# VH-VL binders against Arf guanine nucleotide exchange factor SYT1 (SYT1), part 39

Target 1, 216 residues: Arf guanine nucleotide exchange factor SYT1 (SYT1), of Saccharomyces cerevisiae (q06836r405to620)
Amino acid sequence: SRRSSSIVNALSSFVNLRSSSLSSSRQQHLQQQQQLQQKLDVSLEDLPPVPAPEFSDSCKDFLIKLAPYGKFIGIILTEKDDEFKKNCLNYLLTNCFEFKNDPLDIALRKLLMFLELPKETQQIDRLIMAFSFAYYKAQKSYSKKKGIECPWSNADQVYFIAFSLLMLHTDYFNPNNKSKMTKHDFVDLVHNDKYSGGNEIPMAVLTYFYENVTAK
Key: E = the ipSAE of ESMFold2; O = the ipSAE of ESMFold2 at other seeds; V2 = 0.75 times the mean of E and O plus 0.25 times the DockQ between their complexes.

## First folded at step 19 (VH-VL; framework fv_inotuzumab)

Design w5 (from r5 with heavy chain S54K; at its last look DockQ between E and O 0.76; V2 from the best seeds 0.81)
Fold by ESMFold2, look of step 19:
Structure w5 (fold): chain C 216 residues (1-216), chain A 125 residues (1-125), chain B 112 residues (1-112)
Amino acid sequence: as target 1 above (216 residues)
Amino acid sequence: EVQLVQSGAEVKKPGASVKVSCKASGYTFKGYWIHWVRQAPGQGLEWIGGINPKWGSTKYRQKFQGRVTMTADTSTSTVYMELSSLRSEDTAVYYCARETRPTFGGTSPYGMDVWGQGTLVTVSS
Amino acid sequence: DVQVTQSPSSLSASVGDRVTITCRSSQSLLYYYGYTYLSWYLHKPGKAPQLLIYEVSNRFSGVPDRFSGSGSGTDFTLTISSLQPEDFATYYCMQSRQLPYTFGQGTKVEIK
């Protein structure tokens, strides 16, 4: 039976980044591979069978084996609940992405520029939860280096705000949506959350996020 | 006030279908998964499935696959569960429940905080 | 699918008694960010289930201090330190680490 996944279609416009900041040969190679895959309209089923990890593989060893899969690496590493693949995804997000001092909305755009969002909702969750952990760690390390307190309480708070930003984007830019989320609706979604600390985010920050995400 | 209000009791014959509604109020409806849980007489609680109202994404317990359909109407903040090919063992109280925290995948460590009052569905000849 | 088993299936107790209910999962419920995806519910006939405890040990809003949860990994306990007349009900644990959600079989707490 067919699984529902309208999220992937709604996010195609989110990945448009106004400026490029790629600075390494690994990033350049990944970008070039992704461009070829997009131009050829390649699907994951068109590629060779995904290799299984070997017992002795480090995360780096396995990621090297996955390099030919380009934008599909996120889908592959989140296919099921797998501790090794979760560690590989964390390694990828930590070493192949640069999130220091990025606003969360820009970091999300960077992520989705290089990785295709899975269609299955639990895989989407695993990807965004892993991203939020890597983002939080990068922000915490950067804040410590600068001698300032990290603005995020924990990774779960980052996850919830990341969810809320993507929820807002897909709602606002869905042409079939006749009742778009207002700024008040977005603030209410975030501030009603006392479990992940959404209620701790200042109104001014949420206002800037709303305006930045809904800008055309 | 956050609440879920369900449609009233139903009596059905075997082979028929039933469609139960669950109207949400007091919160941002689109952000939260709604789950359906039932309790047959003398039995425990059984999860049937869930839906994200924003994207229409659904997950169903395997035993109900092919007989259950969940839909959402965002204009009325209402979720529907339709169960077809009813059998006597489908006699139960059906509850809708909200996932405590919004997620993409429909799971969180925070449980289900808001429940509808329940809808008794009786399947008898 | 994650299986969750509860013990005992029923028990008889008096007002003022200490009650413990155990819940065992077929796999670890530990997941992202160090959270354990286990919750407890109270269910009375004719009423909707009520969330008591989330993430193993956190009391939901309005839940009295006599209710406490503990455990880790695969083994969990709900404790009612001094049973009150309103506590006679059926109690369920539930794993929320993955869909499908699964409940324990329930523990009916009855008056002795």
Scores: ipSAE 0.829, ipTM 0.914, lowest interface PAE 0.8, mean pLDDT 88
Fold by ESMFold2 at other seeds, look of step 19:
Structure w5 (fold): chain C 216 residues (1-216), chain A 125 residues (1-125), chain B 112 residues (1-112)
Amino acid sequence: as target 1 above (216 residues)
Amino acid sequence: EVQLVQSGAEVKKPGASVKVSCKASGYTFKGYWIHWVRQAPGQGLEWIGGINPKWGSTKYRQKFQGRVTMTADTSTSTVYMELSSLRSEDTAVYYCARETRPTFGGTSPYGMDVWGQGTLVTVSS
Amino acid sequence: DVQVTQSPSSLSASVGDRVTITCRSSQSLLYYYGYTYLSWYLHKPGKAPQLLIYEVSNRFSGVPDRFSGSGSGTDFTLTISSLQPEDFATYYCMQSRQLPYTFGQGTKVEIK
């Protein structure tokens, strides 16, 4: 597990930056909740054994059983390449998070505010791929309701930009990094991709993301 | 213009170790997993392992676990693969290859688009 | 590990022939977003392997249109519609659905 600990540590601070985009009441609640969780410093191993799903469980039934595990639900649902748990994760992200009309960077902060990032890179991948699907569906639904074109081509494009935002954050705020990733470096990372449509993202959008992710 | 350039051929005795380098150029090194694949004489291609250069995260095929170590130096855009306790069966051409698209987990539906030229490692008495 | 097998192991063909190579995986390669994690490579001794086809049927940049891929789930096919002199090589399919990556045993396409 030690090989994965640096990625988790690097990404954990992403949640704590730039919380001013939330309403005042929601900001106060989120800050209080986050500080209480940090103050208690609970590990997943300190909690009761995770229940196994029963054959008759719906995704909702199993998520209710997982509610006491709080921020660890993402880790639990991505532990293995498991179809039922993948479906439960999709259910959670679709029904228990609000992503409509949020810019991707804000939606990603919301995700990581409530769910602890797994330590293992393939679990991280499963979490962010599931998030990206849920976010894309929410954006597509929202765009249809408003009579506008969805700004995203597909969920894979969302995944790649989410990856790029987290890469930028972890590079920019790494204290051991003497030369921070510039806007040019970030644009190059994104625009080099012609397989997930990173090369199709407008400079104005990337400038917005760069400035918001790197802002103090 | 994207390139992976590997170190030269090696001749080793049984029980020794070999360290092969793979220098990347022409792209954003940190974002892309680098995989290692070998081909022994008369055999097919065999995946050995991979590394994410940003965090040093690694995955190894189980048969190599304990004998292989992969590292990355982001300041020189170079990945290294070290294979220890060499046997004659380890005689092979070793390739580094780039995952086509950046990912956290090291897999994608897009394959491996850029390959190094290969490094022959010969293990003989 | 996902097992991947190819058929045939070798074949002899002439320039202009249609060549078909099959690949079967031990489990479905369908994964997130409806993508199937199967790719094809060309390999000549002394050269690096070359990516030909990714995600079952998408031709990699610069690959001639005589190469095509098809299939779904566990069963896949590479077709070369009119074999050219530079196409005599060994061909591999590879699953990238999960690590470890696994290749088929290879199909050697030789001059008749």
Scores: ipSAE 0.814, ipTM 0.907, lowest interface PAE 0.8, mean pLDDT 87
ESMFold2 (binder alone), look of step 19: mean pLDDT 91; pTM 0.943

Design w6 (from r5 with heavy chain W55S R101S F104S, light chain Y31S Y32S Y33S; at its last look DockQ between E and O 0.03; V2 from the best seeds 0.00; counts 0 for: pae O 12.0 > 2, placed apart)
Fold by ESMFold2, look of step 19:
Structure w6 (fold): chain C 216 residues (1-216), chain A 125 residues (1-125), chain B 112 residues (1-112)
Amino acid sequence: as target 1 above (216 residues)
Amino acid sequence: EVQLVQSGAEVKKPGASVKVSCKASGYTFKGYWIHWVRQAPGQGLEWIGGINPSSGSTKYRQKFQGRVTMTADTSTSTVYMELSSLRSEDTAVYYCARETSPTSGGTSPYGMDVWGQGTLVTVSS
Amino acid sequence: DVQVTQSPSSLSASVGDRVTITCRSSQSLLSSSGYTYLSWYLHKPGKAPQLLIYEVSNRFSGVPDRFSGSGSGTDFTLTISSLQPEDFATYYCMQSRQLPYTFGQGTKVEIK
């Protein structure tokens, strides 16, 4: 049906333009456009008011209405503890992002290339949790296709590592922080955490993550 | 502070028209539908209609269709409701009210959060 | 049009009583997105109506926690857990599922 095709095509066009396989020059052009947008003094308040979901909206229907808000979609869908908006976020991350065969640090970078990180701690938590579930599911599906075991134990483990990387980035690049977390401190902190399963991640992998997140 | 401030009371004769203003302040005017609700003496609340100030789109309750006109002036952040061919039954307090995050169809699950103080319109000979 | 009916039309209660007001819609107010398009208003003589509860059970900013809303689909309830002297007012439910918006006929709460 045209309604179903239109919805999927609109969402796919948004993601395909910015995350699909592209030539090197096209990828460079898209990256430049995204960098310029991120540098612009544009806020959510400068855009038309966010629409309420209509009585008949599915997650797809509502996401189509949110497409004009671009990088702010993550902020919109995490503003409060709202089950419908949580379901819309899960739908977006599962169907409009491709995380299979990506290391976690690269997948997190893809997420933040297209979605602005919220400022409020509870919103950040909801976004990263949704990302971690989608990433784990993609990794599990990819591992099953290749006939191998998934390298991740569960989505909570992914969440712990993803949030740790985000906090490391924030701490490392905070100009007010004079005592930055060292590679040794980060790796030990994460690897000693048995409850979250950080101890199950090889120290060499955590070292690689630190180096990639703190690179300029 | 978010406010809706309405024009003052009116006394009209049957057959005349009345135009009530509703001036918004303290928020992004274009972002919210403005609805009009009235209460006749001894009666409950009655929705009259609403306007999207961004597009100028209006919706009216059928019984007022043809007698009511709602307009918005974005330069002054003001909505107007004009009711023509007044009858004694139109004697009421008229309220404007803001509704957040409207759908394209003009509905929302969030209710009307800010109300004007009301404008008494009296229709008598 | 979607019709909403309140019960009772009036009641008299003492300070400290639990008060319950019901609202029944002629059509389901539950959307496919899981939102229910029902709100409650308080209206005191000489004052503008005030939003009390939106989306069935969410208290609007500044509303005391003695006010609560519940219900689903077509049947809704406003509860005042311990009536206070300032709660003398007329209470309205409103459906916003579709235009025209429709209010219940109101419930006048008198403290006695």
Scores: ipSAE 0.005, ipTM 0.532, lowest interface PAE 10.8, mean pLDDT 83
Fold by ESMFold2 at other seeds, look of step 19:
Structure w6 (fold): chain C 216 residues (1-216), chain A 125 residues (1-125), chain B 112 residues (1-112)
Amino acid sequence: as target 1 above (216 residues)
Amino acid sequence: EVQLVQSGAEVKKPGASVKVSCKASGYTFKGYWIHWVRQAPGQGLEWIGGINPSSGSTKYRQKFQGRVTMTADTSTSTVYMELSSLRSEDTAVYYCARETSPTSGGTSPYGMDVWGQGTLVTVSS
Amino acid sequence: DVQVTQSPSSLSASVGDRVTITCRSSQSLLSSSGYTYLSWYLHKPGKAPQLLIYEVSNRFSGVPDRFSGSGSGTDFTLTISSLQPEDFATYYCMQSRQLPYTFGQGTKVEIK
């Protein structure tokens, strides 16, 4: 709820779409709808049908239309392999999230605090790919500005680590799992993978990721 | 050495079930999806389904939905595939294979790098 | 489901020949991250399939440099620059962009 509230507020501020001519009654009604959504643990099926993009919509225009959907925006933008929706997702992650000086585990936590993770595997993949691209660009830009070396080789490396952290979190906090992944298992899994560049991440960093992801 | 070792050949009657095991060694079992692929005589390779050993999540090709069950036992690093209501068309060599790189979705651009030796399942009267 | 079609279904070749096999996907295999989800496998009777090429053009560890892959989007090619006696086998392409994984129907490379 708090996470959904923050994203709705951020998106509203982001678009800064308040007309002085908008009636107080409609403004009050909109605010009440947003609060009710957060309080009632509403599912996507309980909300009005999601509007389709119009030919003339910019990414910003469409995101304004999606603002009432709150935490479900990630699910909506990843429903299918759609170039326009992909561009809108990239726009959202670049302009409404601040990743530049966050460790990856914290950035991923921020993402999932505000956006509900889709249930479909391909939607999860699209969301985490977009996140990893936005995160890498923010880190690269920040590192350049500070005159330090970027800790990441490329966006695909970020993607691999982000998925590894998702798997660790899912495994560790699954109440049906009696044999949780250990620190050694996680570090070994990631650090021995040369295909995705996990082997380039220092073991000390992977150890801190494990400790932070498995902490309460 | 990273290995997948499968159980031995099976001969079954139509209507029976078969359960094939695939034991993993030499790597972190929970980190990698395991897929099952079969080849019937004179046919090409056919993907059956896959399992995430860490979550137990499964995905099956639609034609096998309702007849196939995949499970994982993390204490023995073993994946099982059970196929029920066997028909003569199910006669095939069944392979387990590991996703090359860890992924939450069971897909990656890196293919499947380690394969079991195969298990012949023969369904005949 | 994503359909994957290979050609030819079989071919006869001599040791030393250059062999090409094509693979076409019904949908683009390129993801938003810039990776293309296509791999190639070698399969001999009585043996497990072996990964040859991943992500279009990357040779798997231990695969000889006479094997190469190319292509983009929906059209892909496996090339064997100089066929060796051990290369007589059936070759498969596979898409892994989405589940269910789908294989091409196979290309059997036979001795002429």
Scores: ipSAE 0.000, ipTM 0.536, lowest interface PAE 12.0, mean pLDDT 82
ESMFold2 (binder alone), look of step 19: mean pLDDT 92; pTM 0.946

## First folded at step 20 (VH-VL; framework fv_inotuzumab)

Design x1 (from w4 with heavy chain S54F; at its last read DockQ between E and O 0.63; V2 from the best seeds 0.80)
Fold by ESMFold2 at other seeds, last read:
Structure x1 (fold): chain C 216 residues (1-216), chain A 125 residues (1-125), chain B 112 residues (1-112)
Amino acid sequence: as target 1 above (216 residues)
Amino acid sequence: EVQLVQSGAEVKKPGASVKVSCKASGYTFKGYWIHWVRQAPGQGLEWIGGINPFRGSTKYRQKFQGRVTMTADTSTSTVYMELSSLRSEDTAVYYCARETRPTFGGVSPYGMDVWGQGTLVTVSS
Amino acid sequence: DVQVTQSPSSLSASVGDRVTITCRSSQSLLYYYGYTYLSWYLHKPGKAPQLLIYEVSNRFSGVPDRFSGSGSGTDFTLTISSLQPEDFATYYCMQSRQLPYTFGQGTKVEIK
């Protein structure tokens, strides 16, 4: 009755990952697939009513029920401050995404190719806080296996840098924005944070992020 | 030096509106929620609402919904709070305050680290 | 809304005294990453409030060592180990777990 990979099928049918190593011909094919998925401009309101979780549902059980909702799963799991849905989101991000080899900007792109960013600020916060926890745990586990020191101090540091990257991207590419955030502004934002450890991020790393985010 | 500087004291009649400004300096303005908190005479501190200058998103305490509007001007690093249909109980000192650490949702465990000097608004019949 | 209550509403103390103020919330203030979303402020007449303690027990920059915070879940305490003349003020706890932010009613610390 339940399919073993149904959530992966729902996500895979609507998005494709982009590789920097792909040839020009393969890149054009992937771009066509992405354009077809964009043409499936389905609103959450166009889909059947979201099922409520049942008392005995595991996180996996409920996520399988959500698989038909595709890119909207993040919006559904963050709609309110709900402990079960928070656990389901953590399960999804830990078990259905692979972040261990990714720098943070790539991991964010991977996340947002599969999940639509909510519009409401509290929902965005819940999604990115959950992502940042899953990313930190993956990076810490990978670093331990490789015998190297984890580049991140904690999940809250990851959250703050993820916030800063998303804010920079949105700010820089808003056509109505006359006062774009400069590299100085971005560095100042990050290095003023002594609370979650933004001040510990090297200038070279921030320069890399700024240039990559603003270059499209 | 990180600072929030507010506009001067105001005297208003019941039914009027007041618009208080809060000019930020010394930090990257767009990243931080700005909250408004007031203290009426003989009372404690009361949160009114907040604004995220980056998105223009606002959140208001329900008792002020429909009477308060918060806006931000990123070109001047200034937020504004406008309170309409003033009543005598709106007499208070109004503070702007910065969320200590930037967030999308305007909540954090780090409190509000920088406060404006306060603006006295007196509503007198 | 999360309700936050302080005790006592006021107290009188002498310089050198140990002062304890308690704060109780109507629900747990624990949220993401194991952080508890409670902070303490000092407020003197004619001045803006000043952040003293964030995340239950962390002193804000420049806050003297005599100020300490403790607690968990719903019950929190601010302690001033040896009261100084400049510490006579009103103290507030605030929850930032969710909007609207809510303050305790305040504790006025006065000279005995």
Scores: ipSAE 0.855, ipTM 0.926, lowest interface PAE 0.7, mean pLDDT 87
Fold by ESMFold2, last read:
Structure x1 (fold): chain C 216 residues (1-216), chain A 125 residues (1-125), chain B 112 residues (1-112)
Amino acid sequence: as target 1 above (216 residues)
Amino acid sequence: EVQLVQSGAEVKKPGASVKVSCKASGYTFKGYWIHWVRQAPGQGLEWIGGINPFRGSTKYRQKFQGRVTMTADTSTSTVYMELSSLRSEDTAVYYCARETRPTFGGVSPYGMDVWGQGTLVTVSS
Amino acid sequence: DVQVTQSPSSLSASVGDRVTITCRSSQSLLYYYGYTYLSWYLHKPGKAPQLLIYEVSNRFSGVPDRFSGSGSGTDFTLTISSLQPEDFATYYCMQSRQLPYTFGQGTKVEIK
């Protein structure tokens, strides 16, 4: 159904890896392969076996090796609790995404346009925790450059709001959901968080997020 | 007031199944993982598994895999834990507990802040 | 996966005593954003466990100042500076760094 298709599309994305070290021919081939993945609705199992990192690989070296995997790069880098792959994911999010000028809901949509959200909940956590750190650092740096207070208290606060936005979207647009999360439910969820600072988010900001996420 | 209220004590024979309910109130139910923890007589606390009511995702400790099923009914804000092929060693008090802060993966540094009152399950013939 | 070991298994103490309980994990509990995923619980017979301390050293709401937690990485300590009558219970540490969640074996604090 159309509601089911919208939820799937909103949670998934296709990705172009940017690198100055790739040759023009290789970059062109890579772009065509990634585009073909979108058109043919391919799965990760349809692609060549994922290469293992070599001892000498930098994060950039390994990400270049992963470029043919397109939207699946997030799933690959979060498959298990792996410190090198965690560093590669941080590198990707810091160098291939631009978050400085984005409200969190827009930044999250950008992420999911390029990277497919994993299905396994702990992989989702690893992806969104890494995203939230990269987003927070970008916002903190931008605020410092402008001489203003960063609107976010810490990366865990960003994570919790990102969680809450994704949960709200999935809940609101789930065709099987008979009782949608109301604004009151959303505000209650966020403002009960005294641990990462959800309770510090102003009502006006939460109203903005609720209305934007639930808009038809 | 945030509460988790569990179903009453049960007596079962070996080989049977038991289904314990945990009804939540006073908070936005879907957002929080609910964990199940048991304590056998004279023993410590043992995590059994958990469920994310929002996604329906479950995680089970390996020793319970294949014997435990956790489900959630969002219309009644209730989580269920069903344990099958009961043995005498399954005699325990079973607790449900809420993850303090919502997450996708069911882990956080904040522990489990709200616990049900416990349900005694006795397995004997 | 992560094993968590408590010491001692039990102890006898009087009201006013200082009590120290040690918790060790088989691997570092440090995870995202510099947080350490360790919590402490108090459990009395016939009652549900109660969250006492989260993230190593933060007292949960309503927990008296006589309870303190410390440690890092793999080694953690719960201290009760002056034991009160209501503190006789079994204490558990728990790692939440990864699933399955694992508890220490418990430390039963009994009146002498």
Scores: ipSAE 0.863, ipTM 0.931, lowest interface PAE 0.6, mean pLDDT 88
ESMFold2, look of step 20: ipSAE 0.854; ipTM 0.925
ESMFold2 (binder alone), look of step 20: mean pLDDT 90; pTM 0.932
ESMFold2 at other seeds, look of step 20: ipSAE 0.848; ipTM 0.925
ESMFold2, fold request of step 21: ipSAE 0.856, 0.855, 0.861; ipTM 0.930, 0.928, 0.930
ESMFold2 (binder alone), fold request of step 21: mean pLDDT 91, 92, 92; pTM 0.940, 0.943, 0.945
ESMFold2 at other seeds, fold request of step 21: ipSAE 0.847, 0.845, 0.853; ipTM 0.924, 0.923, 0.928
ESMFold2, last read: ipSAE 0.860, 0.823; ipTM 0.932, 0.913
ESMFold2 (binder alone), last read: mean pLDDT 92, 92, 92; pTM 0.944, 0.945, 0.945
ESMFold2 at other seeds, last read: ipSAE 0.843, 0.852; ipTM 0.923, 0.925

